VH-VL binders against Large ribosomal subunit protein bL21 (rplU). Designs and how they scored, part 26

Target 1, 133 residues: Large ribosomal subunit protein bL21 (rplU), of Prochlorococcus marinus (a2c733)
Amino acid sequence: MAEKPAAKPKAAAAKAEAKDQSDSYAIVEASGQQFWLQPNRYYDLDRLQAAVDDTVTLENVLLIKDGKNDTTVGQPYVKGASVELKVMDHRRGPKIIVYKMRPKKKTRRKNGHRQELTRVMVQSISIDGKALS
Key: E = the ipSAE of ESMFold2; O = the ipSAE of OpenDDE; V2 = 0.75 times the mean of E and O plus 0.25 times the DockQ between their complexes.

## First folded at step 17 (VH-VL; framework fv_dargistotug)

Design g3f (from g1 with heavy chain T53P, light chain A91L; at its last look DockQ between E and O 0.50; V2 from the best seeds 0.00; counts 0 for: pae E 9.8 > 2)
Fold by ESMFold2, look of step 17:
Structure g3f (fold): chain C 133 residues (1-133), chain A 120 residues (1-120), chain B 106 residues (1-106)
Amino acid sequence: as target 1 above (133 residues)
Amino acid sequence: QVQLVQSGSELKKPGASVKVSCKASGYTFTSYYMNWVRQAPGQGLEWMGWINPHTGSPDYAQGFTGRFVFSLDTSVSTAYLQISSLKAEDTAVYYCARSEWELLGYFDYWGQGTLVTVSS
Amino acid sequence: DIQLTQSPSFLSASVGDRVTITCRASQGISSYLAWYQQKPGKAPKLLIYDASTLQSGVPSRFSGSGSGTEFTLTISSLQPEDFATYYCQQLNSFPTFGGGTKVEIK
């Protein structure tokens, strides 16, 4: 398959030993978007091709915040990091009717659209096979 | 038209077990989660967990991962809560409630409740 | 994980009064909050979902507002049948309920 340019400029690593809220989180990249994922929370993602009750692993992890005041920043991705998700349900978002308004009023068109979504529960955030939470 | 009908009250001794039923009607049983909620006498509502009627996969709240078991019989559109090794502190009304998933899964229909009393 | 704190825990009001009940979340929950009414000896009944959307068949004197961490249930003109306990519930994670607010007759 043809290779896509995905290289990122090098980013300086920063150590963060400041206070935190004892919660862990990960920032992941999926479908060109960033998601801030916390353990034991629901998130609605773009439809995944996985069955309900399957576990899905996200590996494009940009940053991990450990509840132990550790922060690991990826270059671009944190090596050995992953987030495990449980698929809870597949659903559709609210129906959105999109009008394309034109300078000539007689050419108005009407389209319907619903976003296909998958609700997931964050099961764990791991680095090098060791779960953080 | 949607109805959740629970089994009758139970009086048990400590150490016994009980199985509460929740029969659903008026909707497609396998399209909604079934939740269990506990309410001790004079106390608030406590979510115990849920079960996916399509897959049979339960999730339990913290504190309910031991003696509490959710199960189903989809052929009769019925969910069950089984409590083993009953303790006096299990005395409560137990509700089933379905999660509406068309929009975010709020509990739109509830069973009438089943009182389980555990005393010596 | 997410704790809901209701206030007040108890209030006394007269028929016709405007009643306001608050629910505060320990973390942001966007608009994923519901309100329930429970009368003595009865199962809870859904009043409001998605913070502000009235459930079908619920009288228009009930309304909900808020987002993030602070939410309000309002009864614009209290009726005799509204004396009950009210619970908030969050759905941003595994469901949790608030401690309840008991509304009684003055």
Scores: ipSAE 0.006, ipTM 0.614, lowest interface PAE 9.8, mean pLDDT 81
Fold by OpenDDE, look of step 17:
Structure g3f (fold): chain C 133 residues (1-133), chain A 120 residues (1-120), chain B 106 residues (1-106)
Amino acid sequence: as target 1 above (133 residues)
Amino acid sequence: QVQLVQSGSELKKPGASVKVSCKASGYTFTSYYMNWVRQAPGQGLEWMGWINPHTGSPDYAQGFTGRFVFSLDTSVSTAYLQISSLKAEDTAVYYCARSEWELLGYFDYWGQGTLVTVSS
Amino acid sequence: DIQLTQSPSFLSASVGDRVTITCRASQGISSYLAWYQQKPGKAPKLLIYDASTLQSGVPSRFSGSGSGTEFTLTISSLQPEDFATYYCQQLNSFPTFGGGTKVEIK
């Protein structure tokens, strides 16, 4: 009897909001996930090891789009690219209840998990120390 | 019960300064951002900025830098808005409003507002 | 900055009417939208947050819908106490408000 693979918690895929193509953005890798980041927007990332109001710099930038310029794609990262984030707050995500049943052992375990999240504000996207407009 | 109580109406001359207070009660003061919102007579709501009670760090909206200063006295659960070099266009009702992370930062409680009138 | 455009700016209605107010964002804001009610000489009151979640103590005749760039506040049956100005507000970036919609008695 094939163990049905535990449904991977659907990462709340930040639904690709209909982004105005005119805005600058970066695709970054953080905590093993890819995020589409735009300046002056809030994002929820996995818990960052930073205090509230700290500035965190992400250097794993996969792609940069300047609204006026061509798209730069990294291999695997865009050299000299960085994203500055301000830590706004830390929170626990919704409680996810995981039921594990072992049919042969008549054992039922109910585990609750709360993902720790950090809300950040994207302050700037930069290439070679120059902020994108 | 959560309450935000603001200081009374102010009448000032151009060039003067005013300090509006917002006293919070009924909740943990440091667990919520304190926001300031301006409303000119007959106009809409304008977010001025917020201050983090944990760190005391303010963020100001565009157009509210320089003359506008947010501050806190956490010992008395009070937020302050100071406006210096007052102008006639600063005539408005100023509101404090709390926001928190669990409610995505929406303004769930408001002060009653403080009317600041700037006249010659 | 994200701009919010409300429509209409003014609305005349009668008690018992179904009222609909629209808020459009200049950019996608997911569900990070709130609705407020403001009566003359009073502070705004939160009605709805996260586009569709009713604030505690708000009557069920109020409802919110929408995501991305288009949002709607609906009052299913207008009551005498509902004549007020309504504002939308986004928090996907630094907070911004719509221009407001004044609901007046016909």
Scores: ipSAE 0.018, ipTM 0.681, lowest interface PAE 5.7, mean pLDDT 87
ESMFold2 (binder alone), look of step 17: mean pLDDT 92; pTM 0.947

## First folded at step 18 (VH-VL)

Design g4a (from g3d with heavy chain N35H; framework fv_dargistotug; at its last look DockQ between E and O 0.34; V2 from the best seeds 0.00; counts 0 for: pae O 3.7 > 2)
Fold by ESMFold2, look of step 18:
Structure g4a (fold): chain C 133 residues (1-133), chain A 120 residues (1-120), chain B 106 residues (1-106)
Amino acid sequence: as target 1 above (133 residues)
Amino acid sequence: QVQLVQSGSELKKPGASVKVSCKASGYTFTSYWMHWVRQAPGQGLEWMGWINTHSGSPDYAQGFTGRFVFSLDTSVSTAYLQISSLKAEDTAVYYCARSEWELLGYFDYWGQGTLVTVSS
Amino acid sequence: DIQLTQSPSFLSASVGDRVTITCRASQGISSYLAWYQQKPGKAPKLLIYDASTLQSGVPSRFSGSGSGTEFTLTISSLQPEDFATYYCQQANSFPTFGGGTKVEIK
């Protein structure tokens, strides 16, 4: 499966390997989006239905890179792969402005929006129950 | 006008306990993470862990999971560090520091520090 | 944990000198690095976050650069009030600090 994130996740992986760094990561699919997840890093995801301190397991794993420069590509998913997350908090993000038009009155109306987020810590990335080192 | 005001210095015997307070003002206490940072005399800074001031859930750095307990009293916008079974090597200045949720792990405001001395 | 190694541990410079302090991470941390200044008997003060963003109220002679594993704090024209110890700190994961760089002004 093709990786379609912004250049940063792909560039970060390439830069680490060019500097002789060993990084482990997984590319997962959730809610129609792809996420590049590294162990021991926190990420802000769209709101999850889990409580703080709960573990959430993502199983739709498109690609796993072992920290030994080994890459496993799914077809479409890597069988037996999972990413375990710990929920750290639920918060609303900063307010952003969304414009809406009122066709009947031909006027513009501003609406505020705050994205609902869940912060998670990546605890492990595993294949067949074996965590990447 | 953000302030973090810590309790005064402490002189303790080995085996005693101490509770350091960190009172926050000038901002919404439960909207920012609270961290504790240790600095032994003449030494560098050592992150001890953080506490989610919204949920009260702490996470501790490696080496701080036993005798060190973080807690909160949100009704008075105060975070606490409890150290039990004090040892001589616990002698240090203990700082509280906050970080914004969007900028977790960047410590924009610090308490003045609390010196805990464990002697004899 | 991610280890940060600062270099040098100690340096002495004259007023007006350009001072450069480096910080090396044991693994990639993207741009998630901060610099702090600590004067004797005082709490640390945030200077730079996100590798290169100057904290509000910090003089413009301070600047930060780098990404990945190598980072630099630069003081373009050292002032007497810049005598302090400087720490790098990563925010990519659970925070860790570098060992510090003591800057003495002669």
Scores: ipSAE 0.521, ipTM 0.778, lowest interface PAE 2.3, mean pLDDT 85
Fold by OpenDDE, look of step 19:
Structure g4a (fold): chain C 133 residues (1-133), chain A 120 residues (1-120), chain B 106 residues (1-106)
Amino acid sequence: as target 1 above (133 residues)
Amino acid sequence: QVQLVQSGSELKKPGASVKVSCKASGYTFTSYWMHWVRQAPGQGLEWMGWINTHSGSPDYAQGFTGRFVFSLDTSVSTAYLQISSLKAEDTAVYYCARSEWELLGYFDYWGQGTLVTVSS
Amino acid sequence: DIQLTQSPSFLSASVGDRVTITCRASQGISSYLAWYQQKPGKAPKLLIYDASTLQSGVPSRFSGSGSGTEFTLTISSLQPEDFATYYCQQANSFPTFGGGTKVEIK
């Protein structure tokens, strides 16, 4: 009986669906997930090993859109692209209840899990040291 | 009980400076962000910026750089707003407000406000 | 900066009426929206956060809904104490407020 892999809690990355295609944005890879990042917006990422108020630079940029300019797609990353993040806080995500059933022992264990997250502010998106507007 | 108590109303001349205080009580001061919000007479609310009560690092909204300075005295759980080179346009009620770290950007408690009037 | 547009700016209603206020964001803000009530000469009071979560101590007649760019505050049955100005505020970026909606007695 194949143990159904525990569905990884989809960290509700608040995908702010940027309706306005006119704004600059970057798609970055962080902690094995993809994030749509825009300047001056908050995002919850998996726990970063950084202190509050630290600046963290992400270099795994998959795509950059500079306003009305053409989209730059990386292979696999956009060369020279980076996203600067300010660490705002460390927080715990919503409580996820994990049920483990041991069928042969008729034992049910209910465990609560809270994902450790880091709230960040996107300070800037840059290519080759130039910040996008 | 959580309270934010601000300093009293101020009447200043153009070019003068004012310092508004916001004393926090009933909670751990360094466990919440402190924000400043301005409201001109008959106008809406305008976020001015925040200060990290743990690190003392401020961020200012656009339009509130230069003449506006946020500071802290953690020993007395007090936040300060200093405005220099006052202008008539600075006439407003200034509020301090806190936000939880987990709920950054939501203001669950407010000071009573401080009216700053700038007149010649 | 993310701009919030409230509608209407003014609303006349009677006690017992259902009141709905809308807030539109210039950009998607997920569910990072709060609603505040402000009475004359008083500080704003937090009513709702995360678009729909009622703040502790707020009457159940207040409710919030929406996500992305469109949000609503609803008062199911307006009470005398509910005549005030209401503001939406986004927390997905640096905080910004809507222009406010004044609810007046008809």
Scores: ipSAE 0.041, ipTM 0.725, lowest interface PAE 3.7, mean pLDDT 88
ESMFold2 (binder alone), look of step 18: mean pLDDT 93; pTM 0.949
OpenDDE, look of step 18: ipSAE 0.020; ipTM 0.696
ESMFold2, look of step 19: ipSAE 0.489; ipTM 0.768
ESMFold2 (binder alone), look of step 19: mean pLDDT 93; pTM 0.946

Design g4b (from g3d with heavy chain S99E; framework fv_dargistotug; at its last look DockQ between E and O 0.40; V2 from the best seeds 0.00; counts 0 for: pae E 8.7 > 2)
Fold by OpenDDE, look of step 18:
Structure g4b (fold): chain C 133 residues (1-133), chain A 120 residues (1-120), chain B 106 residues (1-106)
Amino acid sequence: as target 1 above (133 residues)
Amino acid sequence: QVQLVQSGSELKKPGASVKVSCKASGYTFTSYWMNWVRQAPGQGLEWMGWINTHSGSPDYAQGFTGRFVFSLDTSVSTAYLQISSLKAEDTAVYYCAREEWELLGYFDYWGQGTLVTVSS
Amino acid sequence: DIQLTQSPSFLSASVGDRVTITCRASQGISSYLAWYQQKPGKAPKLLIYDASTLQSGVPSRFSGSGSGTEFTLTISSLQPEDFATYYCQQANSFPTFGGGTKVEIK
């Protein structure tokens, strides 16, 4: 009785589905402004009170899109949603020239303003402690 | 003067390991990111990842996880790239590159590169 | 990941020529783009960052422009030392490079 050669298990090439993390995003409120944030991207926010390399968590998430899944809209915020940010740098924005007109004296004051900004990296977007893919 | 000096060329067999060094001088080592960039022969530049020289925390690009390890010796202002289980496809010039905080994502100073050849 | 497409891949030019290289991003990257020059057997050299800011020590014949998804590097008058490969790189996300543009002698 000829022993049937054991079929070599076809190594299922686990196609590492490159989780196209590129389609997930959150809209957050920070410093009175709304930001559209994606994982692994840089953003300049108003100056955060955090040190470089610190992790900051934003909880005021207005909307979350999880890839191909449905969009979750908060009222006003998505419950359990958070965005984890890594502080990369503190920087000054471009110089903005502000003209203040004094109505009574017809005098213009020219002031230069540089907005203090914080460069952050979005590390993750999460709902109820689960990171979006 | 800012300088990044890398270790010399390496010839390795498949399955072996290599450790490339990048010694920094002329600036505060722990105040800048250190990046690694690969360039296969006749090909373009590929970012491999970075390491925070202050915290020692690395981030790896997709495709450079597992076999690639970034490390530091801050006492001698040196960054290291270790590649384990070397493959023929790992044959390339490897660069360290400094990233300034004000120029996040840009590389203002580069090492001279280290050629790693993987051949049977 | 954000992909960068450079055009052309190869460019033949003469000394004194005006050269323009383009870099297109798959997504909007604001002004977070750099240009590098690489000569054979040498490490890349930073030329321009933030799309249009010239790196210190780089000749003024080099200039960068663009925002969003379309960027250009211009050499106003090509010099003998400018024959090299040029790469764009985005810094809006984890760094990625363009495929490069080799500028050769005509």
Scores: ipSAE 0.014, ipTM 0.637, lowest interface PAE 8.1, mean pLDDT 87
Fold by ESMFold2, look of step 18:
Structure g4b (fold): chain C 133 residues (1-133), chain A 120 residues (1-120), chain B 106 residues (1-106)
Amino acid sequence: as target 1 above (133 residues)
Amino acid sequence: QVQLVQSGSELKKPGASVKVSCKASGYTFTSYWMNWVRQAPGQGLEWMGWINTHSGSPDYAQGFTGRFVFSLDTSVSTAYLQISSLKAEDTAVYYCAREEWELLGYFDYWGQGTLVTVSS
Amino acid sequence: DIQLTQSPSFLSASVGDRVTITCRASQGISSYLAWYQQKPGKAPKLLIYDASTLQSGVPSRFSGSGSGTEFTLTISSLQPEDFATYYCQQANSFPTFGGGTKVEIK
């Protein structure tokens, strides 16, 4: 997936104002793909070998953004970073019938294919055991 | 054909309890999660939470974690919403809604609604 | 918590009009948006899911579009039975509904 670097560094002075947590996210690598995960959202992943209601931890975190604040970029992975997922359900996607055409034999064969998926809820994004959301 | 039939309207005093039922038919009850949605008079729809009908495990929306309890009786394919310590603000139509199997979070069938009126 | 803002809240239209209702999300929700129709005294009815997919049995005059934060429900030629309140609902996280758009007779 595309990564866009953030702009601004800042001094360590706290204001009384609460930080906007809705902008937190992590980019993780799983099965050679990158996923942009935000807290408290559902995502459909390739089927996981976990039971419904189990927690699954992803540790190959390429990048973390903490709200509207700093971005931490891994080399290649952010050390001590993890994303906690709750398994919501295992499903097959819609059935797709693929008609195969044989050039010299004009017969149609039906093949049924359904993507096996696991829907997860992103529960937290953490660095060194400290959850960001 | 899928059908969700809810219990009849209720008139209650503040402080009482109510239990709304939602009886499912035309499908395997434990294969589809059940949701509860309320609608105050003249207002919009408000998701209250859902219950995994296979495990019986509920999840509640923020603001519905106290006096609201979801439960099941799978032997009669029925989901229940119990509201304790009723307040005037609980006056609303309460809907049960079945979650679509292939895609979580979409509600393909709804009960007819149960009006709960809380009035002194 | 993802907030949905519908616009307009009320819409006055005539039979045959093209009607457009907008739903804006407070943050990106990909295409995980549904539209429901609710007639007075009735339960909501699912019209569209995944932003643009018509539910079975829904007339083709209904269409949905959008992705990310802005979504549109369109009724290409309003019929008498389409006078109702329409709600959007996101499914990218715990469900939330928009405030509704009441479509009334002009």
Scores: ipSAE 0.007, ipTM 0.607, lowest interface PAE 8.7, mean pLDDT 81
ESMFold2 (binder alone), look of step 18: mean pLDDT 93; pTM 0.947

Design g4c (from g3d with heavy chain G105S; framework fv_dargistotug; at its last look DockQ between E and O 0.03; V2 from the best seeds 0.00; counts 0 for: pae E 9.7 > 2, placed apart)
Fold by OpenDDE, look of step 18:
Structure g4c (fold): chain C 133 residues (1-133), chain A 120 residues (1-120), chain B 106 residues (1-106)
Amino acid sequence: as target 1 above (133 residues)
Amino acid sequence: QVQLVQSGSELKKPGASVKVSCKASGYTFTSYWMNWVRQAPGQGLEWMGWINTHSGSPDYAQGFTGRFVFSLDTSVSTAYLQISSLKAEDTAVYYCARSEWELLSYFDYWGQGTLVTVSS
Amino acid sequence: DIQLTQSPSFLSASVGDRVTITCRASQGISSYLAWYQQKPGKAPKLLIYDASTLQSGVPSRFSGSGSGTEFTLTISSLQPEDFATYYCQQANSFPTFGGGTKVEIK
């Protein structure tokens, strides 16, 4: 059954002032994938083991750029770097048909798969506890 | 490449019926929702509803129940919009649009639109 | 149904100008907002989804911001090809569109 859009969000979505989109960004590793993250932007990650409205911190930061400042590249991660995420919602991706063949048994299975995703908002990018502007 | 190709323009009289087609290619048809969006001349966009391409289950927006029917032919990756008992106010460009997400509908690919003109 | 109000309805600007369009929702929609560009006789094109995520292939001069009930589309430096009508759309409930903003050449 097609899931209907999410119910009315609870009132507490604070007026996040449209802060000027900072030119700051981080490249992070999550669930074996790399993501380019900017503050106050929303992203879909693989399903996180967190509840809606929870805060999740990513520490596997590969690269940080602080505005017009120099880029910091980690080896493999930037030490002391972290990205704070707010969990906004959990959702499913498109249905993918997966064919699984068992060679020795000459059996074929067709399964539908929907990737579980977590929508997050990047709250902050920090180095050594200092948030990037 | 993802493409949605719609049928050509239609001229109909009031009370007639029209069936618009939307043929999809370049992706797995049954993995995405198909949406219909109406745009009257010089007006904005209006979401009419969607159809689950896997189950064939449609949902219609308020105001688009009864005379509007969504259907599929999955064998040819085609969605259809049928409008019965056409009225002058049904004159519009009708778009099919794909949406990727189950819970959230953003329209990442659109058909070119089909103009339906209802005139006496 | 969630109503979206865009402002302004019409905007005159010159090439190189910074353009800002606003979209207000009748109720909170979290970040579930998209922006579309439509040129005359053409289908809409997705620019931004989830309020601030740029669609693939869209120029970086386009940006989106906001959450809850207030959203903005910004074009940092208007290009000749950017003269079009822009629509916001919410996806928190059944999809609804704003009334559109026509960006015209000054």
Scores: ipSAE 0.018, ipTM 0.658, lowest interface PAE 6.4, mean pLDDT 87
Fold by ESMFold2, look of step 18:
Structure g4c (fold): chain C 133 residues (1-133), chain A 120 residues (1-120), chain B 106 residues (1-106)
Amino acid sequence: as target 1 above (133 residues)
Amino acid sequence: QVQLVQSGSELKKPGASVKVSCKASGYTFTSYWMNWVRQAPGQGLEWMGWINTHSGSPDYAQGFTGRFVFSLDTSVSTAYLQISSLKAEDTAVYYCARSEWELLSYFDYWGQGTLVTVSS
Amino acid sequence: DIQLTQSPSFLSASVGDRVTITCRASQGISSYLAWYQQKPGKAPKLLIYDASTLQSGVPSRFSGSGSGTEFTLTISSLQPEDFATYYCQQANSFPTFGGGTKVEIK
């Protein structure tokens, strides 16, 4: 069994902090990682089995903030919530040094690794089939 | 030695079409996205959209979804901007600019620009 | 789309002056802002990205600061080659540019 790459978001693309009534976001769980997703922004997820230009729906939504309403928090997931993504590209991430995940001892030599990633654009954030405004 | 070299200036009549080329060299073409930026005479910069150089999938800014088409020929590391049904307001310098995988929206290298003039 | 407002639109200055240009975003963009310099007849040149990181080869007299909705570009001691138009650009979403700030010789 091959060593799996860990999912990670691209830090620069994931940061958006100012508040406006038009601001909406969702916190989702994908591949054991949590992502803070906003509409019309891109993010790098662990490689998805989807073609470029496909739409992928994430259902494991931990939290939704409507820019007009208060926050809805899941237990653990917000019922009826989803985030739709457009697949933009499949790429390999930056080279990283990976310690073997199952052995208790680090390898004698540093092992190079590049994550297999899928870049997605957030198309919509919905609850009960209604996109947030 | 990253270079983006664009095709020469164009003089067109209203209703015609134009195809601007942007030839990249000095890097792996499909590892960076290509962007198009417009600058009308005496005006500021206006982002028109980008194209994923690996897949050929474009995204257009609002206002550029109709007559503007981005395309690629990856065998010659070249991006293209085609404008159909040219109007006088399309008169501008058109730049190509690349962006990095992780910093998609920052434009570190630019072509020299292509002046497209549309007049009767 | 996120709108950027630059001020001033025009600035007259002398060699050696400290110059400050501001850029305001219509909504928060964290630190995802770049600054470009453009001279007449030439393509823009990236100066600063991530609000404060100098691009390779850019002189240290250029500095950027800010986060959220308010950003500044500072030239600590203006040089003859710095007379140009400066643009901010946000990278938080589909890119947009500010209207530009022209810096001219007094």
Scores: ipSAE 0.006, ipTM 0.616, lowest interface PAE 9.7, mean pLDDT 81
ESMFold2 (binder alone), look of step 18: mean pLDDT 94; pTM 0.958

